# Ledger of designs, part 15: miniprotein binders against Ferredoxin--NADP reductase

Target 1, 346 residues: Ferredoxin--NADP reductase, of Oenococcus oeni (q04hb6)
Amino acid sequence: MDNEIFDIAIIGAGPAGLFAQFYAGLRELKTALIEATPRIGGQITALYPEKTILDVAGFLGISGRDLVNELKLQTDLVDSKTFLNSEVTNLKKIASHFEIEINHHASFLAKSVIIASGNGSFSPRKIDVPGSSEAEQSGMLTYLLPGLSEVADKDFAVVGGGNTAVDYAVELIDHDCHVSLIHRRDNFRAMESSVTKLKNSRRTNFLTPMKITGLSPKKEKLEIELQSVPDGAVKRVSVDRLIGGFGFTASSRTINQWEEFPEQFNQGFLTNEAQMTSIAGIFAIGDASIYPGKSDLIATAFGEAPTAINQAVNYFDPDRGGPQHSTSLNKKEVFKHDRIKSRYNS

## First folded at step 4 (miniprotein)

Design p14 (from a12 with I16Y E17V Y18V D41W Y42A)
Fold by ESMFold2-Fast, scan of step 4:
Structure p14 (fold): chain B 346 residues (1-346), chain A 93 residues (1-93)
Amino acid sequence: as target 1 above (346 residues)
Amino acid sequence: SEVTIRVEIEKDGTTYVVVFTVKSLEEFKELLEMILLWIKWANPKRVEIEIRAESPELARKLAEIAKRIFEEAGFTEIEVRQEGNTVIVRAEK
């Protein structure tokens, strides 16, 4: 990126990472939240958005999707940067800072790092048909959503029958794209409301039941060869991009090749009571962390996040002092939110 | 820089389909512990796991261990099938 230096880089936009980002923002820290996938919410969004969660304090049962939405509303109150589609491919110590490498290409500096990546890295499940490698190399086949700021009126194909594909298609039509949704069956194993939204949209074309049999990149477009499942009839369509929505494969943390890789036990990063790992300045929270007596609950992660943030500040700026909650609570933006609005805004 | 272990997780409504390849009993135990943590988090009613071993002999040992582990995880209806090098576990609560 630029030569911008962050106070804190948070790796992983699951519930632990989102709450850490919010709390860091309340402390007015320059914060980067880095997420490998195109969506926030981590494992919740990927695996069980519609399941009812009973063990998060303050909620009398809440769906995974609604919990992520509530966390997003909190993060929207603070000034911080979120980088989606951004895998941390290396972590290196340079003098008093850490260099965070993104997607084997871009890098930036942070004074401290919070690992909130959950149970490990998730990578997309890939299409294997003639032309798929060439299409991926050209950028016409991806497995993550593109940057959504400049995609209006473009033609996308999304292939897959689960929540990943359906959620991708919903995001695309919400950004004024046209979507051809390809699936080998006429039914989708995804949230019913999302499927209904796609069926009711003029921006969605259902190509079902069909399977992809070939991909051919052309100068400006990708040609997709489709075969009807019932009768084998062949159809070709041309799109700007194809997005594979088959979900994600979880990878063991043991394959991570970061130059600064903290010690692990049972696939979690060992931490002390300050949430600090074996490497000074690197912290871990949520399911990414392990210590004696650890409970793998979202509620536990919410307590770990402020501890890690405050200890990170103590690490890189010990003269700053502890949190000033009264100052955080008096931010103008907080009091302007509809749920927080009060006539006592002084 | 060889890739030694890969796990595929697919959620389909209330069913998890998990596929992984192992070269040893130790690899199997480590991967299964991780998979069981994800299963506990998502709390699905049914799971299907496919384990690919390097040999039929290893697959046989894995099949014996898998049933016990799923029983300990709280599944009440467990089916374990072996096909050559592949062990298929279907478990329901």
Scores: ipSAE 0.000, ipTM 0.122, lowest interface PAE 19.7, mean pLDDT 78

Design p15 (from a12 with E17I F20Y E27R E30L M34E)
Fold by ESMFold2-Fast, scan of step 4:
Formats: C-alpha cells, sequence, structure tokens
Structure p15 (fold): chain B 346 residues (1-346), chain A 93 residues (1-93)
C-alpha cells in the first residue's frame, strides 16, 4: 500500500462499506476498502448470518449471509482493493491528503475517507456454567443459528429473554424445529408479535422462570440441567443443540486514538446532509454515522453510500462533475458475469 | 498518561461493550463527556465501567468521575471495586 495514493479509503466492510466500494468503482475511483477482521459483512456476518432480512428493497426476504454474498458479487465487478485483517490505527491530515495507518506499521495516502465501520467488532455474550466450555468445543452449544436447510425435526433449546433469543426461536420453528425456550424470568423483552407467535406454536416449550446450572455433552445430545428460580427445583432436558441468545458485544478499541478524530454523538459520527463529518474530507455512513432524522436500517446505509462518494469527489476534485445517469462500469466486464450473461443470451 | 476504559451497557437483552485507550488527558475528558451523554440518551438498565490507569491513585480519581456520571444518569445502585491499577464501577437501575 506504500507509495499508492487512493482517491477514497473506506473503513469497514459491512453492507455500507461494501456498497460504497461498489459505487466508488462505478465512478472509476481508486478505492481501498479496509476491514479489521478476516471477514466481510460486518455485523451481519458476525451476529445474524441466517436471519431473514425483510427491510432491504428489492428482496422478498433474504438471509444475512445471502445479502453479503450479493454485495460481494457487486464489488467483484469493479476494480477495487480490499484489505482484510487491517485495522486503521491512526488517521492524520497531511497537506491535502489523509495518511491512514494500518496495524501500527503500514501507511498510505488517500484524498478522502469514508468511515463505514459501524460500532466495531461483535461477539456473542457467553454462558458460564459447569460444562459450558466443553459443550461449545463439541459444537452442541452455539451462539448463532445453524444452517437452516438441515434442521427440520431437530430439538433445540434457546436461552435468553431478549429479541435475540426470541428471534432465534421464531426462525427455528419456521424451519420445523422443536424449541425449548429457557429464561430466568416469566416475561420477555422482545417484540410482542414474536412472543405471541411462539406461545401459539405447538413447537415451542416454555421453560420459565428457569436458569441453566450445568451442561453435559453426550454422544448425540446435550443434557441441560435447569433450576427453577422461585423454588430451586431441578429439571434435566436433552436436546440436539443449545443456542445462547443473550445478545452481543461490540468493541471499538482504537477509534479514539486517531489524530483526526471527528465529533461523535451516541457512538456515531455526527454528519451533515453530505455525509461529511466535522473534519472536511472525512465522511461517515451506515451505523457509524448519526444525523437528525437518521433511520438505522441497511437500506438507509445504501442511500448514504452514493451520497458520501459523490460528495468526496466534490471535495477533492470539484471540477470532475457529477455522476452519469448510467453506469460508468465497463459493460464488457458486466456482461461476463454468469447471472447477467444468462439474462442477455438469446 | 495512557488510560484504558471499558464501558459495558445492557438494555433489553442487548449488551454493548466499548473499549477505549486514550493517550492524553484531553481525549480522556472528551470520552467521559461522550459516555455521560450516551448513557443519558440510551437509558440502559445496567452499566459497567472498567478503568485501567498507570497508578492506583489515578484509577481511584477516574472512578469517582465515573460514579458521578452514573448518579447524574439516575442510577441508584452503584458499586465500586478496586484491584491495583484497575477500578470497576457498576451501576443498575
Amino acid sequence: as target 1 above (346 residues)
Amino acid sequence: SEVTIRVEIEKDGTTIIYVYTVKSLERFKLLLEEILLWIKDYNPKRVEIEIRAESPELARKLAEIAKRIFEEAGFTEIEVRQEGNTVIVRAEK
């Protein structure tokens, strides 16, 4: 990356960053996409790859994994460089350019920066009881939904009282699983319609108010020891898998150490209508951004990405002009893609 | 001079943890002001702040500031625990 000057550096390979990379490529901009983790997809890949997403325009329900795959197919059509395992550890302004430090070692220059990092790295909150480490190592305790094509007629336990646990349970019964829903309290802090759906399903068994006190992996099943919260009565159940639905943690370890650090409010970078932060030439999109009237939706981030890219061009090259009403992508490359090619072959 | 702050907030079964390492007193003050505004706006059920400082005395002073943040945000059950250079402040509503 040394000696190269990029037009745009995009920080974070979640859906916002991936679409920004694609759109920048359509504008024929020299673009770097920088991702701290070894995977693209951000929060979607980390937290809900199997969850059905209903509020992305153009898709009649799509899994998180499939949405990330579709975004990757778009980015593969453009000439852009992606850096994985690459944490932006410092950001400096040098004359008219930004110096971006990666992993405290390497650096390169960009004419503008798009922050699309969301709220940082995400990991599940884990259960801590006797046997939990062994259950996780055996694959019988997980914190994400399994592949849903092979789960029909399986017995799952889901533990947790919030939206994560309830959403997992709903998805599982919609795929013909039997679900034992375990929670320490007799009420759930989740969407009421989802809880009602679970209560009306013959596939759901409520184990409330109960807490897990032990886990024991067996050859084909996981034994769960439960204790009634009110009276301490012990019960054991046997399931194919236990899914922990306690929610997730987000960590952002280096962002406050940047020499050019834009103003934040509520963990988001404050932006104007051009998606520009308090620092000229630095933009923010998706969950990394906040402004009056913002909606925290993937669909919103998709609209923010082209705005930020076009305004970045206006910032570093105001004489270039606005975007064309049609794509600037080489049509020959577009028509080589199997999906597009099959639509236009006679 | 270098201080690490871990902030854990919980609301409705979702837990968010933010970890910051600040290299200056100026950045530290800005971070604490951000945390106060964020706690007030988000209105979490539980908050935990873990402070790792260069000395036990500095850690104690920073924990006192964190306790005031929780009090200002309406938390009534506040616990402070110190282990050498590390102080943990927990608060619940």
Scores: ipSAE 0.000, ipTM 0.281, lowest interface PAE 12.4, mean pLDDT 80

Design p16 (from a12 with R6Y E8I E17L T21S M34E L37E)
Fold by ESMFold2-Fast, scan of step 4:
Structure p16 (fold): chain B 346 residues (1-346), chain A 93 residues (1-93)
Amino acid sequence: as target 1 above (346 residues)
Amino acid sequence: SEVTIYVIIEKDGTTILYVFSVKSLEEFKELLEEILEWIKDYNPKRVEIEIRAESPELARKLAEIAKRIFEEAGFTEIEVRQEGNTVIVRAEK
């Protein structure tokens, strides 16, 4: 093992970062994919692993989890290194290289950097009332939608007044669930059409204006204590599960402390059409990037990834040139994978 | 006086690489104590450190300290190899 200098350090293992790592591997580049959380997939894994995604080319509808699994299978075809539980806490330029600091204590070197951190890591905003910890430990209080295959005719409560809660409620009624929607006001800060759909559904019960004051897990159901706002009248309801829909807090607090911090516009790193930031050798792709006409789609990030990889090569090895064909993989290595071998290696 | 240390930790197919620079024996011991606590938290199957020192003698002394610390952490298979000023210590459970 040498000193492990990488050609490219890719920050964030969401779909943009995963595809960038795969494409870099096709170009036979030495890359480090760095992820702050213990899992790959970024926002998809954190927020909507069970959601059907319709706008990724090549798939006739795919769950978030399955999309991340497919991206991992692609990265497994190439020589790549993935570092989980690794938060980039500083980025510094040392001569012709970048020093990437991990978890405030460790560092390594790369010739270039691609920021693919999305909108940062996400954690749900949690309910803090008597019994909430016990309810969460029992699985009766969650902050993400459950698997939707066997929830028909079950009773859910959703608490929250924004798009997160309203969207959860819409998906639940679309899967034949009964939903009690709890909010401390009679109005919702959510898309009008979604709220109208819930109001027109016989499967939705509006518990507004009300706040949750207590939770009691019982053997098979969760008892929710509610208090009318402002009158204070107390009511109890019993449900199979409570889903907290208060939204998520994005954590990008360490990025703005980097010594090499690229220029931002409207929470994204400003780039040109080459995905290059204001700092030479640092690129940004996916939701972490912003430029005129950008669309915040997974499909857009997939196009940005090869551009950033190829431009990073132009930065640190300008004499290498671009790829003449789409892949550098030895055909025998590609045919080692069972799915490719079963279809094409006859 | 300055020693570069590369730490590679492997758990569940994921590789974590760390690069450190320490200027004293005391800093080296403090670093290894942090690594020991990290090892307890993540319970990795394999840990590898590469020590690049100013002399072969210093590298060997630092490797002996690392070996002891990994033994105390419960690693049963520890391999040490040296090439000049570079020593690699590999510890597995």
Scores: ipSAE 0.000, ipTM 0.169, lowest interface PAE 16.8, mean pLDDT 79

Design p17 (from T3 with R6Y E17T E19I T21V K34W L38F K41E)
Fold by ESMFold2-Fast, scan of step 4:
Structure p17 (fold): chain B 346 residues (1-346), chain A 93 residues (1-93)
Amino acid sequence: as target 1 above (346 residues)
Amino acid sequence: SEVTIYVRIEKDGKTITIIFVVKSLEEFKELLEWILEFIKEENPKRVEIEIRAESPELARKLAEIAKRIFEEAGFTEIEVRQEGNTVIVRAEK
């Protein structure tokens, strides 16, 4: 990290945090976007990257993955700093600044803090069989869909009986992959239309009722050991990749060990209409925030982000005033980007 | 063997919910000790812990441990409800 003081530290690189970073950049604020995981996108990336989102203004329909990509393109237009694999392990107030501790060893200073960490971290429910750790480390066992442009003619196994597994299998066959669907029962607890689509596809092989009893990474393929539930017979199959579709577990570390611990209500940080928490200089937005009448939508978080940024400025620099008019912003280098230039300045 | 625990604390007519994930019995006991200290600090009327485990048997075992620790801490009104893999333990003073 640069040995400097940030204007705002934004905790969490979900849609709320990404948009807050972008908006702060338009105001020429020095910000750090801090994300505990190796990826941006928060819940969207973790839970529904392929799902079509209908309730974000300005898009007729957009996949979660594409929405995160668009938000990243916006942050790339401004001078922004993003720190991945960086967990905020302590938050402390010293004089007029906050000290943000990262991974128990590094720290930096910011004049204000915006909590945009969503409902906490979401982790995939993992397979626990002999060889599963080695398979995951080799990249042959994953819990999210791969980049679908790279998967033509790959042979996938998907294990699970719920919507996660069935939706993964549907996406894979729609991209011309062959899918072996593994489940311990002959019935699935998923959308009937999706299950019917898989049953009617020549690209789907049902390995039911069967359970996985072992995984063995080989040079080019993953060997999966299966056991028939009815009779205990053992079968082995080889695939390019196994995807675990057991869904996700919500996990949020208590932040009670932060020296500055804002008040919470119903899993969120209680805020007023300025997005300010119980601690002066600390704000919360998106799913991390709660207030009377809040709507839990991505679109709501996009409105909260500019409010929090502008109120943070009022907190640490009250004489600075409000945001510039859009015509003034058009003079900035950000509006010379080729994509924008081709649409508005050709 | 990861277990998800929801701790709900009622204070001033509002409910605060904190979520934990524990991977061992030792972590679970440490969490219970933390909950007791938090209760002493916040002085709530009611505390509810919801345990979501891999099996009904594990959930029941963890709930019994929680009940015993709350009893030793002086709680006299403790209710336990189970629904499959989920067990809710509610404690009042």
Scores: ipSAE 0.000, ipTM 0.103, lowest interface PAE 20.9, mean pLDDT 79

Design p18 (from T3 with E17S E19V T21Y E30L K34F K40E K41E)
Fold by ESMFold2-Fast, scan of step 4:
Structure p18 (fold): chain B 346 residues (1-346), chain A 93 residues (1-93)
Amino acid sequence: as target 1 above (346 residues)
Amino acid sequence: SEVTIRVRIEKDGKTISIVFYVKSLEEFKLLLEFILELIEEENPKRVEIEIRAESPELARKLAEIAKRIFEEAGFTEIEVRQEGNTVIVRAEK
């Protein structure tokens, strides 16, 4: 398809990218939303789907999972194209357009680009010991916090020495769990106040310096084999669940391989008030963007998305003018959605 | 007065690459603390830091500070290469 050109390529299907695609749809723009992972939602879906989010305008409190679902419902109201399992491996400027390379093979053209990749592609760093695969398959080993509504008085082990492990442990004791914190060293590279909170809690047991040498799922509990780092002494503990808190790894070999790579500061693409990067026609929003006074909130990204879309239009088609009112949507189609019927007086 | 710093960390065939812009020695020291945290968490086999400064002397001084941190983190093979105002420090275990 020689003549298939998108108005805007949006890189990353986290909250910022999803809302940008929705708003672009309201403006009747042809957009491609490109996501390296098999799922939408970015960091929310991957790291904290069950966490209650308190600082998104319009919601009294909403889980990460439900927020992503709401954003998907908005995207479904407009004509939009989402490409999953699609990593942007190169970005080139070709005359008045950008060539977006996907997975080192396929490419397409767009008149402008919006980077909404958050912190980039990532995966939880996994433990590799005898029994770890079976423990993960049984649900007794996870790398994300479980649903916290039914975990009171359960016994958890958390393994790791950084902020991820310490934050998991704090969240668990705040939900009335008992936590055994396992780390190969006697010190933690985490916020001092969080470590102090765990040390002062009767719900926390420190198993340091120890390493995990084996996992054995039993009928109701997971047996963890531990080895003392100083002397090799073996200890076994039994818990309801083990959570690996080693953080995440980025598959970011492509992050700075783009031929058009905008200027960055502190891991974000530097933008002006129009969300424009250092390269004309390339914009950045959400956690992928940085500017003086920026607040790293989902709510901030929702304001940045319309700005970037409207400025992208001004870049590639300045005669098109400003946005029209959202009455372009057929309300009958909106009210056909079962969830909208039940929640919004239909 | 702005110094450009590119950090590359390699582990298990995966590469993390990040660019930073720092305006002061204080910001550079905070960045080094962050890099040390990344080294601790990722336990990489190879780390590279590229420093582009306003002068060859400043780039070299900043590279020496980075080299000490890599040494403290347990890297045994450290290479320093300078090209004008740019210095690259590569460290391997």
Scores: ipSAE 0.000, ipTM 0.140, lowest interface PAE 20.2, mean pLDDT 78

Design p19 (from T3 with R8E T15I I16Y E17V E19T K41W E42L)
Fold by ESMFold2-Fast, scan of step 4:
Structure p19 (fold): chain B 346 residues (1-346), chain A 93 residues (1-93)
Amino acid sequence: as target 1 above (346 residues)
Amino acid sequence: SEVTIRVEIEKDGKIYVITFTVKSLEEFKELLEKILELIKWLNPKRVEIEIRAESPELARKLAEIAKRIFEEAGFTEIEVRQEGNTVIVRAEK
């Protein structure tokens, strides 16, 4: 397929992979970013593009979609190749290089590999009450946020007691929706600042401690039957939509047939402090990686990416000098971007 | 000459996944014995082990070893399936 050999093959175009590609570009490395799906962003794009993210340094709140867009703008500042609709179906070692097989047919060579494929597939945890199947089939019960540009002034119910439910409720009130938050207990296992925001909002109605006992789709609204946990009293409410916020179950049952497959623990590839897996020349970052003391944050992946890139260089070219990060940034083309131009002092 | 082993353990609605690579039959047997200690300690409802070998013949041999080890560990519902170079052993209580 390609006569050129890549320095690094990066598997997965989620936040970790995108930042790794950007940093590798700053070191003037030839990288291939490989993504099985037709779009970048990984779990962010698939599961919560409209969620406001608070724990990425440098942003006073940013939507998942906008964060992915910002990461893409960074990668656009550097030379790299991105392959979408490209599943890595085999990884094989040939002498000093790795052969990466794409979609069971095409292949190319890379000197090193960084696995940034995230945690695999996620499925929502579903409500099971009379009428839930019919409500889901009608579109009145969902487990992900709808497109928020089209839902202003609508009435939503969100059910759940964890971060998923609380985060959904916050996004809905921030988009001018009214939210009834349903939970079996008076306390939430969620970020305290988010719960406080909901309590202080006139757009939030707390239906706690209550459990859902039935769902009935009516012509234009969903009728929710609720039962008070302490005394069993029955209450009915009508909303435009119900969103189940019980979180997600990770699926790791997809069979991987890579000839070079590094050691895993609890769905992540085991790494040392250099992000190196059990196979020399193969690294893992972001949610694909696991090591003692790891925090499962996007911000953590951003620190892991440059470590993996620099250690990959040490692996395939140990005589190469240290990082040239600042020198790469001094290329005039990177300062031609409108948002950077206003801050360029020379 | 590497054998890749993926173990899925289901306990209390959670699925735990552990993956290892071994380079010899001795390492394979030692690893399976350690995995069995973990399984006995966790007392899970279901365990699935996926073994990837270099050849279908080696896969068949590894399947036989895994089946006997699980039988000796007291599992009564053991399903062994071979798909080319891959062996899947599923055990339920």
Scores: ipSAE 0.000, ipTM 0.134, lowest interface PAE 21.4, mean pLDDT 80

Design p2 (from a12 with R6E E8Y E17V)
Fold by ESMFold2-Fast, scan of step 4:
Structure p2 (fold): chain B 346 residues (1-346), chain A 93 residues (1-93)
Amino acid sequence: as target 1 above (346 residues)
Amino acid sequence: SEVTIEVYIEKDGTTIVYVFTVKSLEEFKELLEMILLWIKDYNPKRVEIEIRAESPELARKLAEIAKRIFEEAGFTEIEVRQEGNTVIVRAEK
């Protein structure tokens, strides 16, 4: 990044991080939200986007995907920067600031840090062929299922031979999609009943044994170049989206290589009542944090976020003072959204 | 260290997890605790997990501790089976 110094760097774009970003914006703080993956939403987006969430205040039963969408609408109201595909590979303290290293090669400075990275690092295993980076940036190559309410009659390709790929394909055909299942072998290492279901479905086309050799994003479709494993024959197919079903990688240890790495207990960063970790100026919220009496709820993380933001301000600018009551804030940007404008501007 | 984990979560709370390939008892404990903490918010009623270990001896040790960890996570009906290098756990609340 360039010579920009942030007031707060927030690590992790799950619900805790998204709300912290929004609240920091309401306080007019210069904030960077840093997310290792290409998607916001953290665990919700990765594991249960269609789950109905009942215990978030203000929502009468909301899906995980819709909750993330609502959080994004809030963050879009404030001036903040979001960095996707950006893994924090080191934290270092220099004088009164923290140096945040991204992907082992870039760095920037922040006056304080909030760790909102959730319960650890599950990340999708990625395809590496010519055009894959561009396809992923365009949204035509993903590693997670899309919203299932809007996929009927769409053409998907799923690549992979394990349970992740087979389960993705089953969900897609159960939602009236057409699926081309690509695998290097004719045999799948997945539940037999799921494979049988796919073989018996007219919505499934088996492209086996084949490997992907290239991806070409076009305006509305993704062109996939395939090569037959036995004879090298080349075939091209066009789909709405390719989903990589190679499973996930997980760190078996929760130990980071950060020079400034706060104390952990039971997979969370220990905090005091100010959400401050063992390192002054570094805070933790949501599932990344642990303290006596903590409730492991999304709603709890929403309360922790304002506390951490306000205490970070007390750390780097103790003379700034506390927050105004949020309803008394007169921020022009907050009232630009059509929902808020029609509701509150009478 | 890294392992491959495949997770499928159904709307009714059924969770199916496949883990390949576990190299040590310490690695298994850390991964299983992470997986259980990761899915805690979803509150699964039924969990089916299949773990592949590097050796049958390791698989036997994994089977011994898997039941305890699931009991500590609040599951009341736990079945653990070992076949060669593979440990299969079925747990319900």
Scores: ipSAE 0.000, ipTM 0.351, lowest interface PAE 10.8, mean pLDDT 80

Design p20 (from T3 with R8E T15Y E17T I18Y E19K L38E K40E K41F E42W)
Fold by ESMFold2-Fast, scan of step 4:
Structure p20 (fold): chain B 346 residues (1-346), chain A 93 residues (1-93)
Amino acid sequence: as target 1 above (346 residues)
Amino acid sequence: SEVTIRVEIEKDGKYITYKFTVKSLEEFKELLEKILEEIEFWNPKRVEIEIRAESPELARKLAEIAKRIFEEAGFTEIEVRQEGNTVIVRAEK
C-alpha cells in the first residue's frame, strides 16, 4: 500500500476500534483498521466470548461473541479496510503525516492515528511451581473459565485474591460447582458484594492464608499441595480443575518501542477531553485511554470513538465542517443487509 | 512536578517497555509497586528504569527509591547512572 494515504489508522480491532472504523466510514473517511491477532474482537473474543453483557445500550443482554458479530456487521456497511495478523511495530511522525510500520517490513502513511488496542495482548499471570507445566498441558490447570454448561457438581480450585479470582469463583458457584478459593492472605482485593456472596455460599471453601507449592496431575483429578503462609504446614487437596485467577498482563513490547509513543499512566494513554494524547494527531479510545472521570465500560468507548474521529478530522482538515449524519450510506445498501431487512420485514 | 519514567524488562531476548508520566511522589511509589508486580510475573534477569525529572537532584532521589525496591525484589547487581536530569537504574540477577 505504498500509493495510499489513509485519513486515520486505527490500531486494535476490539469493540472501540470496530465502532471507530464504522463511524469513520459514515463520515466517508479512508481508514485502516490494524489488528495484530488473526481475529477481531480484542479482549471480548480472547477472554469473554460467552460472557453476557448487560450494560451496552440497545441490547437486553448479549454475549461477547454476538456483540462482536454485530459490530462487524456495522463495519461491513461502510468502505473500510481491516488488516489482521498486522502488528504496528513502529510509529513515526513525518511532517504532517504518520508512518505506520507493520510487522517490521511494510509501511503506509496516515494523517492521524487512533489507538484502540485495549490493554494490548493479554497473557494470564501463571503459576510457577513444580508440576504446573504438566498440569496446564493436561488441561487440569487453566487461566480462563471452562464452558459453564457442563460443569455442574464438579470440584474447582481457584487461586488468587483479586477481582479475577473472585469473579471466577462466583460464576462457578452460580453454575452449581464446588469451589475451593486459595489465597495467600485472608483479605481479598475484590468487590465486597462478590466476596460476601462467596462467604455466604455452602459451595465455597476458603483455603486462606495458603500458597500453592506443587501440582500433581493424577488420572482423573489434580492434586494440589498447599502450604500455610504463617507456619509452613503442608496439606493436599484434590480437585477436578484448578483455575489461576491472578489477572492478565498486557505484554506488547512492540507498541512501547514506537518512535512516537504517547505518555501513559497506569497502562493507559493519557488523553484530554478530545481523546487526544500527548502527541498531536494521535488519539486513544476505550481501555487504551485514561483521563479524569473515565468509566471503564464498552458503552464509554462507543462514545469516545466518534469524539476521536471528529477531533482527528479537526486536526488534519480543520476547514472541514462537522459531521453530516443524516446518512453517508445509500438507503438501498442498508436494506440489502439481511439483518436490517429481517428487522423491517418480520 | 511532572516526571517521565521508562521501564524496560528483558525476558528471553525480548524487551517489554512501559512509559509513564507521574505528577507526585505518591503516584511514583504506586507505579513502582505495579512495576514490581510485573517483575514478579516476568521473572526477568534484567530491568532498566529511566527517570526524567525537572532537576538532577529530584531524579537522583527517585532513583534511590527504585534502587531500594529492586534490592527488596532480589536483584543483586544494581547500577545507577546519571545524565543531567535523567537517571538510569539497571538491575540484574
Scores: ipSAE 0.000, ipTM 0.197, lowest interface PAE 14.4, mean pLDDT 80

